# Designs tried in a protein design chat: VHH binders against Profilin-1 (pfn-1). Part 50

Target 1, 132 residues: Profilin-1 (pfn-1), of Caenorhabditis elegans (q9xw16)
Amino acid sequence: MSGWNAYIDTMTAAAPSIKRCAIVGAADGSVWARTEADNVFKASEEELKTFVALFNDVTQVPAKGADIEGVHYVVPRTEESLIFGKKENTGFFAVKTKSAVLIAVYEGPNEVAAQVRKAVESMQTYLNNAGY
Short names: E, the ipSAE of ESMFold2; O, the ipSAE of OpenDDE; V2, 0.75 times the mean of E and O plus 0.25 times the DockQ between their complexes.

## First folded at step 9 (VHH)

Design wa104 (from w25 with T50S; framework vhh_6fv0_2; at its last look DockQ between E and O 0.03; V2 from the best seeds 0.00; counts 0 for: pae E 8.4 > 2, placed apart)
Fold by ESMFold2-Fast, scan of step 9:
Structure wa104 (fold): chain B 132 residues (1-132), chain A 126 residues (1-126)
Amino acid sequence: as target 1 above (132 residues)
Amino acid sequence: QVQLQESGGGLVQPGGSLRLSCAASGFTFSTYDMYWVRQAPEKGLEWVSSISYSGSNTYYKDSVKGRFTVSRDNAKNTLYLQMNSLKPEDAAQYYCAKDYDILTGYFGSSPEFDYRGQGTQVTVSS
């Protein structure tokens, strides 16, 4: 049926420059839904556990960067519920809700980065309001 | 200032075809994801299609999949929507859009987007 896959579909329609994305549990990094097939989100369970733990103290992240799908990203700054990074022409936005972390990896210039951020933050707002 | 000028609408019989165009100016068209949206009489705005800045990724509303094709020509700053097998339910004012919040539309609020044209009217009638 729809489940969490419907949210992935909504995210990619809202920001078609997203290459891969996932919704994972905030406590443990368990995958609730992700892009599949030709654009499969490839992060391991161990990497996702490490990544979601970054939200316990986001102020430390800019000094060390963040790893997603085995790729190391420079993180220029963070906000309490937002980590984002850049590497060449690729980047990511990750936001934390009450129960989830949304991760979107995109490719493109700063203008598409802004559109991806808008989509991720819109979904964050929706999920928080829905109790997730 | 961002300007989007839609064209190509008209009256067509059920099963007919139309190609819509959107001429963009006032921004670097090639660096933005773009959207087609529509509004039928007495209804709210509906998302129809999305296309990535490079044209490599496209997405469609379920009811138009297989019938509509979105494309873009970044050298000409133009967005296109090829509409085949048109149905009465497709009759609407069609707009191209930049910075569209599709999530708002899917979750029961009227979407906001950056568009500047009057749109182009599509009528489907016998």
Scores: ipSAE 0.601, ipTM 0.823, lowest interface PAE 1.4, mean pLDDT 87
Fold by OpenDDE, look of step 10:
Structure wa104 (fold): chain B 132 residues (1-132), chain A 126 residues (1-126)
Amino acid sequence: as target 1 above (132 residues)
Amino acid sequence: QVQLQESGGGLVQPGGSLRLSCAASGFTFSTYDMYWVRQAPEKGLEWVSSISYSGSNTYYKDSVKGRFTVSRDNAKNTLYLQMNSLKPEDAAQYYCAKDYDILTGYFGSSPEFDYRGQGTQVTVSS
């Protein structure tokens, strides 16, 4: 288990309504860690490459939406280092750190979504402070 | 207002069992992930367990895996923690929370927020 797997475990524990999540390289979308087993994060490398590139111009993302694991999400709005999407009772939060993108796919009501966001942003802050 | 009321703590011998309960009110309990945390004397807050809003996913601190079981009854707005094979190191004040940051150890998003009840004391001693 890589050191990055520990952060996956922490995020899922911090927000148990996360169904799948991954930590990928911000530059190229390479997977550093991901949920596995019954909760395999299934995004392809090509998809992730495209996804992380969205952070190059987040202002355009709402018009396009975002695809994760072959699922298209509506992106209501973006922030500088935050992209989030919704589809029915599911969604995702993606945050960018200095060197990584954290992606968490969740299922649940809006209240849960808020909890997931906090967890992902907390990890974002932690990793940024750690230099990642 | 948000209210959480923990109960079920007590004094047990090592190897004993307790079942903690957390009665929630003032918010839609069934739509929140919930957490158990504990604080032992001279130690900081420590994450114990998490459970998704539907109860479908559960997570545990490594030291309590296989011994503790978190569950919930959304119809009763109640969170539970079944604690078996209790050890002296499990002794602590136990709290439930709907907003806890595992990384920072805060209830809520900042140190200013502290959404927890009075807690329930668990003592493990021979």
Scores: ipSAE 0.906, ipTM 0.946, lowest interface PAE 0.5, mean pLDDT 94
Fold by ESMFold2, look of step 10:
Structure wa104 (fold): chain B 132 residues (1-132), chain A 126 residues (1-126)
Amino acid sequence: as target 1 above (132 residues)
Amino acid sequence: QVQLQESGGGLVQPGGSLRLSCAASGFTFSTYDMYWVRQAPEKGLEWVSSISYSGSNTYYKDSVKGRFTVSRDNAKNTLYLQMNSLKPEDAAQYYCAKDYDILTGYFGSSPEFDYRGQGTQVTVSS
């Protein structure tokens, strides 16, 4: 399908260290697309609804952290449209567009994290420019 | 305020060993990943090694892997770098760092938030 699944493929190709990712609706966390098969992004609808609501006030997120796929992450800092979470050798970047939230879960050191951020923010920019 | 103090540097011959220490205070050490970085003359700041907040995961620059070992003692708020088989290219001022600004895409130091110490000099010659 040339819909939202193509964007998943684009992000994982741009940053191979992304282990799982998803694009979900910003209002309700509904899954528009995600990695599947052996690397299923397995967050529940309730978890995703809670997660996307974090973007309503990103200033509160560092104090409590964030949960994705049942894993709790420390959130060292946020930006208006970006949440970065870390746990040991793994982490995530999540960015908000006009109508969606892009979530990428990765493994590796800070050099890998920088590559993941660039891939996710490039897609964020693309979707925003396209009206999403 | 965040305070980091490196020690343990010195002059060694090629093939020698040193153990660096980094004493930390002013923050909850056990909740932050920690980093070793270095700066040699004519070079910018270079990532060397990192260790997760619990100590369970360690990472190394390729050129030091197998020679350097990073560790931490969260009860003593101390970070360590065991450096074996030292080479002339390892000579540098070594810093420990509390934070790595991944929001800019690479390792950096914020002017408003000094998150590294004064460093300790490692010199390899002769």
Scores: ipSAE 0.013, ipTM 0.309, lowest interface PAE 8.4, mean pLDDT 83
ESMFold2 (binder alone), look of step 10: mean pLDDT 78; pTM 0.787

Design wa105 (from w25 with T50V Y59F; framework vhh_6fv0_2)
Fold by ESMFold2-Fast, scan of step 9:
Structure wa105 (fold): chain B 132 residues (1-132), chain A 126 residues (1-126)
Amino acid sequence: as target 1 above (132 residues)
Amino acid sequence: QVQLQESGGGLVQPGGSLRLSCAASGFTFSTYDMYWVRQAPEKGLEWVSVISYSGSNTFYKDSVKGRFTVSRDNAKNTLYLQMNSLKPEDAAQYYCAKDYDILTGYFGSSPEFDYRGQGTQVTVSS
């Protein structure tokens, strides 16, 4: 669904420190939209399928961490609909909606991370209210 | 700039209670998970409690689980720690800290803090 690229653009405009992001199906990890070209979100189908399945029991994630784009992130804790990870000066936020999982990979200090989290959670709220 | 101001510490007898507060300014408080961390005499910093940005999820160090309750009021930019059934081993300087500032490494490590305040002293003595 090409229309989904507009939501990618909205998130990256709200938080320019997002380096790569994607919107994927919550049930199977199928890619609905992602950043492309020099900012292409590079996760395999199997990695995304594994990743979205983490939302079936988020309480197990902090013990194992999570892999995004072949990078292993420490996941300090989770919320019902939020998984986030940190590795040095990079990190990610992933939020689940009714039908989708939004994943944003960023680079920068803690203040930048807060802006990225807000952008992703604002989009989560918008999509949930829109029935997605 | 980022400021954190702790208060509510004091001297209490074993089994007593204290409520700590942390007033935050200079950043968007409602978008950060917040920590309570402490440093006992001759020991490193350790986290004792974490609360998610929304207040929906809380985590506790095993030694304080069931006795401490963390909460927050995002409208007032304030973090709280209700401490019940205090023990001598809880005596420490207590600080609040913004998320990620203590995520250099693993939970329980002694991270460097740029945003911690002056702290508030808790003394438990019979």
Scores: ipSAE 0.000, ipTM 0.147, lowest interface PAE 13.9, mean pLDDT 80

Design wa106 (from w25 with Y59H; framework vhh_6fv0_2)
Fold by ESMFold2-Fast, scan of step 9:
Structure wa106 (fold): chain B 132 residues (1-132), chain A 126 residues (1-126)
Amino acid sequence: as target 1 above (132 residues)
Amino acid sequence: QVQLQESGGGLVQPGGSLRLSCAASGFTFSTYDMYWVRQAPEKGLEWVSTISYSGSNTHYKDSVKGRFTVSRDNAKNTLYLQMNSLKPEDAAQYYCAKDYDILTGYFGSSPEFDYRGQGTQVTVSS
């Protein structure tokens, strides 16, 4: 449990256009680590509990969208363990592992979005292999 | 096709300075986050610094923080690394990259990144 901030640091090093991110528990949305200070991830406990529950049935998400940090995002499509959304020049990628959900909020064009997705999916693979 | 051309390396004494440049072509430079990485013969591949597409966010390896400054000029498609207070442990081949992923395990004597250049050699000796 201790040291989850190292994974936040690894993701932001790989994709510096990540503005804010967090690692939360898949079961309850409890925050394990998040960006702080000038990059503080602002989602409430209630919002995160609601958000992680979306992974119980990702097929319904495109019809309703998703809320992160009080911002409503259009979700164009989902994959089994991936939800991503867009709002103008801002977006997010969220991936589920065995025990965690990784959420990264970024700002930038499609090329930046691709780099952020790659970083988040690489961390997802690493954590799954580590038993999380 | 994507091309990255590093320059600015050389021999410098401890405490000296060098400014590395990376000239990018074949892609829309201003829409990509960029990276500096280095490799010394016995140390392996090391990430050094990152800079966001706009230049607003930068990150550094702990051992170079306060001594190195990454910057970019999107109008000139050029990435820079200003290296001050150079130490013998900074001696390495320096590369820029547009598609670097630390998490994929690019380790060993032959680091593999899809879109890095040929590199520029930095030697620090007295």
Scores: ipSAE 0.313, ipTM 0.686, lowest interface PAE 3.1, mean pLDDT 84

Design wa107 (from w25 with T50L; framework vhh_6fv0_2)
Fold by ESMFold2-Fast, scan of step 9:
Structure wa107 (fold): chain B 132 residues (1-132), chain A 126 residues (1-126)
Amino acid sequence: as target 1 above (132 residues)
Amino acid sequence: QVQLQESGGGLVQPGGSLRLSCAASGFTFSTYDMYWVRQAPEKGLEWVSLISYSGSNTYYKDSVKGRFTVSRDNAKNTLYLQMNSLKPEDAAQYYCAKDYDILTGYFGSSPEFDYRGQGTQVTVSS
């Protein structure tokens, strides 16, 4: 893994409800860093390429949902740089920066989702300010 | 436009029961987790219950757990809250909300919140 592992550690420390996460290239879904071992983020590069392409037209996503790690998520709303979804006790937040997409998968009720969203958006702000 | 119409509130005695309903329109109801939230006079909003979009997972604030049951009918775009063993501290204005409102800060502070109606009043008195 690249030096990007430090950012994965920062996000998971800020929101312990994050079970798996990754930082991927916005243009192609290439993995820059991801959680490993018992918390390995299992999405294929083909799936990630499809996922990051959703940011080209986020308005279509709520009608069809999104797939991450072979799991289909219901996407309630999107914003220009944010896609988030829920399936039962599992959810995700994905945010786009200039060069990257951050994806965090969490488990728990929507009350913990707010903490996960804050952690992901804080990292998005940091990376945008760093030119990424 | 998102519209949420709450009903079923009223005056009950301690230990009584009420069933609240929320009729949803203007969005694909079956794709959103839904909340019941309440506000007592001069207090902030607090969430009470959450139901997943499928109905498979339900969650409750500790103070209502075992007494309240949330359910939904996706075919009718309707959310329900069965309230049993009501206590005076349950008296509040009750509102329904979709998770976008909660997670994105639209709840209670956005134009979209303004369209969800006045809620339904629950009063518990001897």
Scores: ipSAE 0.000, ipTM 0.145, lowest interface PAE 11.6, mean pLDDT 79

Design wa108 (from w25 with K61A; framework vhh_6fv0_2)
Fold by ESMFold2-Fast, scan of step 9:
Structure wa108 (fold): chain B 132 residues (1-132), chain A 126 residues (1-126)
Amino acid sequence: as target 1 above (132 residues)
Amino acid sequence: QVQLQESGGGLVQPGGSLRLSCAASGFTFSTYDMYWVRQAPEKGLEWVSTISYSGSNTYYADSVKGRFTVSRDNAKNTLYLQMNSLKPEDAAQYYCAKDYDILTGYFGSSPEFDYRGQGTQVTVSS
């Protein structure tokens, strides 16, 4: 927990259309920080363990989709360290760093999705540079 | 082309109020999150406030929480910043922006934004 909440605050300030987000361990899906209270990120640690394992072979994900907070998302494509999904006007971006996976669930049109992706990828770069 | 035109600044006494406006054109305003940033002389850009595309979510820098309120009117393509209880430390050139780069300064100093206007100057003195 500790200082990781500051990174959650930074991401939500940069892209306020993020509804819920979390930073979790890449190896096991353990939660390091997440949005709380009215914006609580509800995914169980068992669901998150399954989710982070998707980064072991992202090429298989578009065929199956991905589940976050009990919601099944269509995943149109993946990149080496990026999984993103869509469900109507909602979606998520998840990026993997050396030690972490950042997950941001957002709501809004394509322009908002682009701003959310930029915020998540900027944080990914920052954390990788910091050795995480 | 994106155009952002700020207005509403001026000279105000400590404890006074101002309402800033930002008129947007050249893009679909209602589909973008928007930002207010400021720059005092000899300082970098300081992020002030953020508002989501719908107006449902707002965030503020610690220095302005409880005193400033951001809002928007998507029908008028206009962003607002209501500034109450103004302090000398709030004196700056204020800009609105439609993009935010956390990598270029938010963690270290000042964020860099795509802002098209000359901003609007706020001076706090009597």
Scores: ipSAE 0.313, ipTM 0.683, lowest interface PAE 3.1, mean pLDDT 85

Design wa109 (from w25 with Y59R; framework vhh_6fv0_2)
Fold by ESMFold2-Fast, scan of step 9:
Structure wa109 (fold): chain B 132 residues (1-132), chain A 126 residues (1-126)
Amino acid sequence: as target 1 above (132 residues)
Amino acid sequence: QVQLQESGGGLVQPGGSLRLSCAASGFTFSTYDMYWVRQAPEKGLEWVSTISYSGSNTRYKDSVKGRFTVSRDNAKNTLYLQMNSLKPEDAAQYYCAKDYDILTGYFGSSPEFDYRGQGTQVTVSS
């Protein structure tokens, strides 16, 4: 492995319906790696700092929704380490590990959403086991 | 019940080509990302290629990039793998899958694969 970009490559291979994704620091939203070029993850540093802070109290998120890449998503419910949202044919899954937050934006039907969630949760487990 | 049936394998010489097919039934094929995986004799299961539900996005194992092309026909519930410039290292039993955990590769181990289909055998020899 060369670095954090290899995790991004693995995520997009595991769920090719992921349009854009990123791995960011849980404390501050600093970008460790993200998709680039035609699939560039466009969230600003300010937006990411705000987003990762949602994990400090996930119970407040369903009432407000969440913003990623300037797009407002409805968040139907949350779990301690999982925030997900939907907007028409697009959606996202975000999971928190010990040190990181993994964010994946996808496009597709509910079956695709289930496959993306599975890939995101598998990566969360791997990173936690690796001490991240 | 989910069923996947592979076909199209055979014996070819190095540099030859084969086109594999996978006929899917028992689920809404057009709404799932799909995978090709392979297992060589006395080797672990290995991911080869992924295709999105719409066919718009594809991913490949580094060693097959430029030689293999995955595609799908959602109207026919069929997944394809066009294999060109075949090498001895490509010889394996090939399976299609609706569900596969690529992350096991980070642990350097062979993932457990619970697919009871027969797959299709690809042999490359002179």
Scores: ipSAE 0.438, ipTM 0.744, lowest interface PAE 2.3, mean pLDDT 85

Design wa11 (from w25 with T104Q; framework vhh_6fv0_2)
Fold by ESMFold2-Fast, scan of step 9:
Structure wa11 (fold): chain B 132 residues (1-132), chain A 126 residues (1-126)
Amino acid sequence: as target 1 above (132 residues)
Amino acid sequence: QVQLQESGGGLVQPGGSLRLSCAASGFTFSTYDMYWVRQAPEKGLEWVSTISYSGSNTYYKDSVKGRFTVSRDNAKNTLYLQMNSLKPEDAAQYYCAKDYDILQGYFGSSPEFDYRGQGTQVTVSS
């Protein structure tokens, strides 16, 4: 497969409460890499295309929420390159780089959420610096 | 004040086993993911294993998969690493860690920790 799987492995090592994650193209939501097997990231191509388009105007997202893997999440707020959502003790963080969107779905308390966000934002910074 | 105290290291022959422990205090242990990392002589820090706050998710460095098992006892605030079939390449100072940014270390800088213990030495020789 691709070198992109190494980044998935790195994120899950840094934040083991990530249940499922993926790196997708920012323009079209095409999957570059994702967790597999027991932790397979299940979002459809149509859902991912819709999801990455949210980054075109993140200010509209809190009013509507966001759907990942057929689950509707409440989005309390956004930043220009960050969308995150919550549903009970589950949630996700999604960040946009120059050419990619990283999505991580997790389960756990606030301490876990903070750790997942840190891992996703660290990878965002690395990929932006690498030209992605 | 966060404190981490490792123990259980020692000298073992190739193929032997050791069980490392990490006693944690100063934070709500049961709400944090925890890590094992190691540093061999003349090498950088290397991630070994992670365990989620509940113990339901575990991850391992490829070279230790099937030989090492991480676990935790949240009632005792203790993290464990069971090491079986030890190889000379496993010889290192082993640390447990909290709030670890492994991404920076993986991409060519030393791993940074908000909190790390003093470590326990593992030596594998005949």
Scores: ipSAE 0.082, ipTM 0.498, lowest interface PAE 5.7, mean pLDDT 85

Design wa110 (from w25 with T50M; framework vhh_6fv0_2)
Fold by ESMFold2-Fast, scan of step 9:
Structure wa110 (fold): chain B 132 residues (1-132), chain A 126 residues (1-126)
Amino acid sequence: as target 1 above (132 residues)
Amino acid sequence: QVQLQESGGGLVQPGGSLRLSCAASGFTFSTYDMYWVRQAPEKGLEWVSMISYSGSNTYYKDSVKGRFTVSRDNAKNTLYLQMNSLKPEDAAQYYCAKDYDILTGYFGSSPEFDYRGQGTQVTVSS
């Protein structure tokens, strides 16, 4: 709970354009930590289970897109451990580690997307090195 | 530095065909996924098609599936889009984009791009 909340705080401090984010279990989409209150991440348990399953075969995702918080995103491409999408002035980056999936939803011009990606990938590296 | 030059657009009747090309330079073309995006008048940019760096995987927007085919020639640093059965709603300025542009969210309803070429205009009219 509290322990995982520190990683949420670290990501949002590194990229202030992140509006909502979560750390969820890679196997089942169970929420380990998420933004709360005015920035609450509102994905259902069923949606998150569906979303993390996308990492089992990321090559299929660009054809279908991805749903987060009831919003359908166009996914232009994927990397083995990265799914990202864009819709209007909003977007997301999601990365998989050994045990977790990190999801960050952001708002802003294209220039801020690079900061969000860097924050999420930095945390991915840290968690993988920590055995997660 | 990075340059992308689109060509092959034109005026076509509904049901007609066009083949678009994108000549790439200034980067190692064979190591990047490539994309076709389009912008209709008074609308935002939208993703149309993607092809992996090797050419092994291709992806399409639902509205163009079965009508458009993306391909690439890594020896010639060229990306192609074969467009068949063109519809009035396909009329747009077409651009190619490399992986880096897409990673920053340069698609959909998006602001103007600094590193885009001029694109190639596709008009579908009777």
Scores: ipSAE 0.000, ipTM 0.167, lowest interface PAE 10.9, mean pLDDT 80

Design wa12 (from w25 with T104Y; framework vhh_6fv0_2)
Fold by ESMFold2-Fast, scan of step 9:
Order: C-alpha cells, then structure tokens, then sequence
Structure wa12 (fold): chain B 132 residues (1-132), chain A 126 residues (1-126)
C-alpha cells in the first residue's frame, strides 16, 4: 500500500522545498499517495477531479488559472503535460503521465522553483517508463 | 543562447496605433507560449498579453482587451503586438518574454534571468 509513497519520498528528497505533494489518477483525480502529517496535501476529491481534467486541454488554463488546496494560482503558460502556477511566494508544478498526475506545491524564489520542476519532471519520466 | 529583440515602439498621440515586434532566437520558438509585459517608470513589470505556442489561444489584460492584438509567425520566429487606440496609461517600456521567470518578478520574487530583450519604448503624449 506504501509503494506509491516511495515516489513521494524520492521527489521530496530531490527537492526539499516541496511543501506538499500528491500522486493522483489522471482519469478521476483519485489520490494514490500524498504527503501526510504536518505537510498533508489538502485538496478535495472534487477539486482534484476538476484539476486533472485541465490536462484534457492545457491551452485553456492560462486564461483562468488553477485551484489547488483552495488556493487560486495564476498559470502563466502550459506545456502539453505540464501545468504550473504562482501565487506570491508559493507555486506548484503538475505533470501528467499515462495514468497519473503528479502535483508538487512549493514555497520560495525562482531558484527553488527550478529544482522542484526538475524533480517533478524526473519522476514523470520514471513513471512513464514504468508504464504509469 | 536565448535572445529576444523588441522593436516598433515610438511616440504617438492618444488614439494612435503602433505594431511591436519581437525577434526570437536560441530556442525552439514554436514550442513556447510567448508573453508581452510592460514597465512604466517607477512601476513594476505588468503582464499585458499571452499567446499559446500554436497561436490558437490569446489572452489579454482587461484594460487592453479590444485594443491590443497579439499574434505570432512561427516560421519567422517572430511575436507581434498590434496596439490600437493607445492611451496615456499604455506608455511604458514593452518586453517580450518566453519564460515564467519574467512573471516571478511581477509577483515580488527575483527571477534568476529575465529572458527578455532590451525592450522597446512606447510614449503616448500630446
């Protein structure tokens, strides 16, 4: 049951500035794994279902932004399998694989964001190669 | 490597028009969303417009909607901003940007790099 938690641990070890993160199903936003305890990822099932549906047409997202954990983020641009956003000193990166969406919420300046993006994209590549 | 070069600014009277251009090099232009941002004297960077990598989707700051039109020519690696019905509040240095880093500055975070050129000055006065 803890298998998916190993990927959360790997990602947060690679980028310690990740405050909260989750791996969710691409089809329905169901949570496969998330950070827990003091850094629990607090998105509702309805919010996650809405969020993963954004990957069906990422080109529409910059006009509207995205909501994660009840926080509205400005999304300046998207890539085919990447949505990212910023709100003051906080931000997120979300990437889609075949079966999953990885969401990482971080806090800090641009140098921190670059490390978080690299960690999330590395995990995306790994999971795609593993068939997920 | 990455270079962005803006041009087309100038002095116009209120109600006038200008067409800005941004020549891009050093990256695969057709795979990036592009942005126009501006900075007036004593003010921070302000987002103006976004165009998707394909050119299919465009977005505008509310105060410029209906007056400004962003477009791109991926074969020429060039981004454009057609500005009509210019107002005194539109006077600013205009920059094109390819990277989220430029928008981090807008939100009070220092970007590692601006990913913008020298800009092109737009002055609106009578």
Amino acid sequence: as target 1 above (132 residues)
Amino acid sequence: QVQLQESGGGLVQPGGSLRLSCAASGFTFSTYDMYWVRQAPEKGLEWVSTISYSGSNTYYKDSVKGRFTVSRDNAKNTLYLQMNSLKPEDAAQYYCAKDYDILYGYFGSSPEFDYRGQGTQVTVSS
Scores: ipSAE 0.000, ipTM 0.159, lowest interface PAE 12.5, mean pLDDT 80

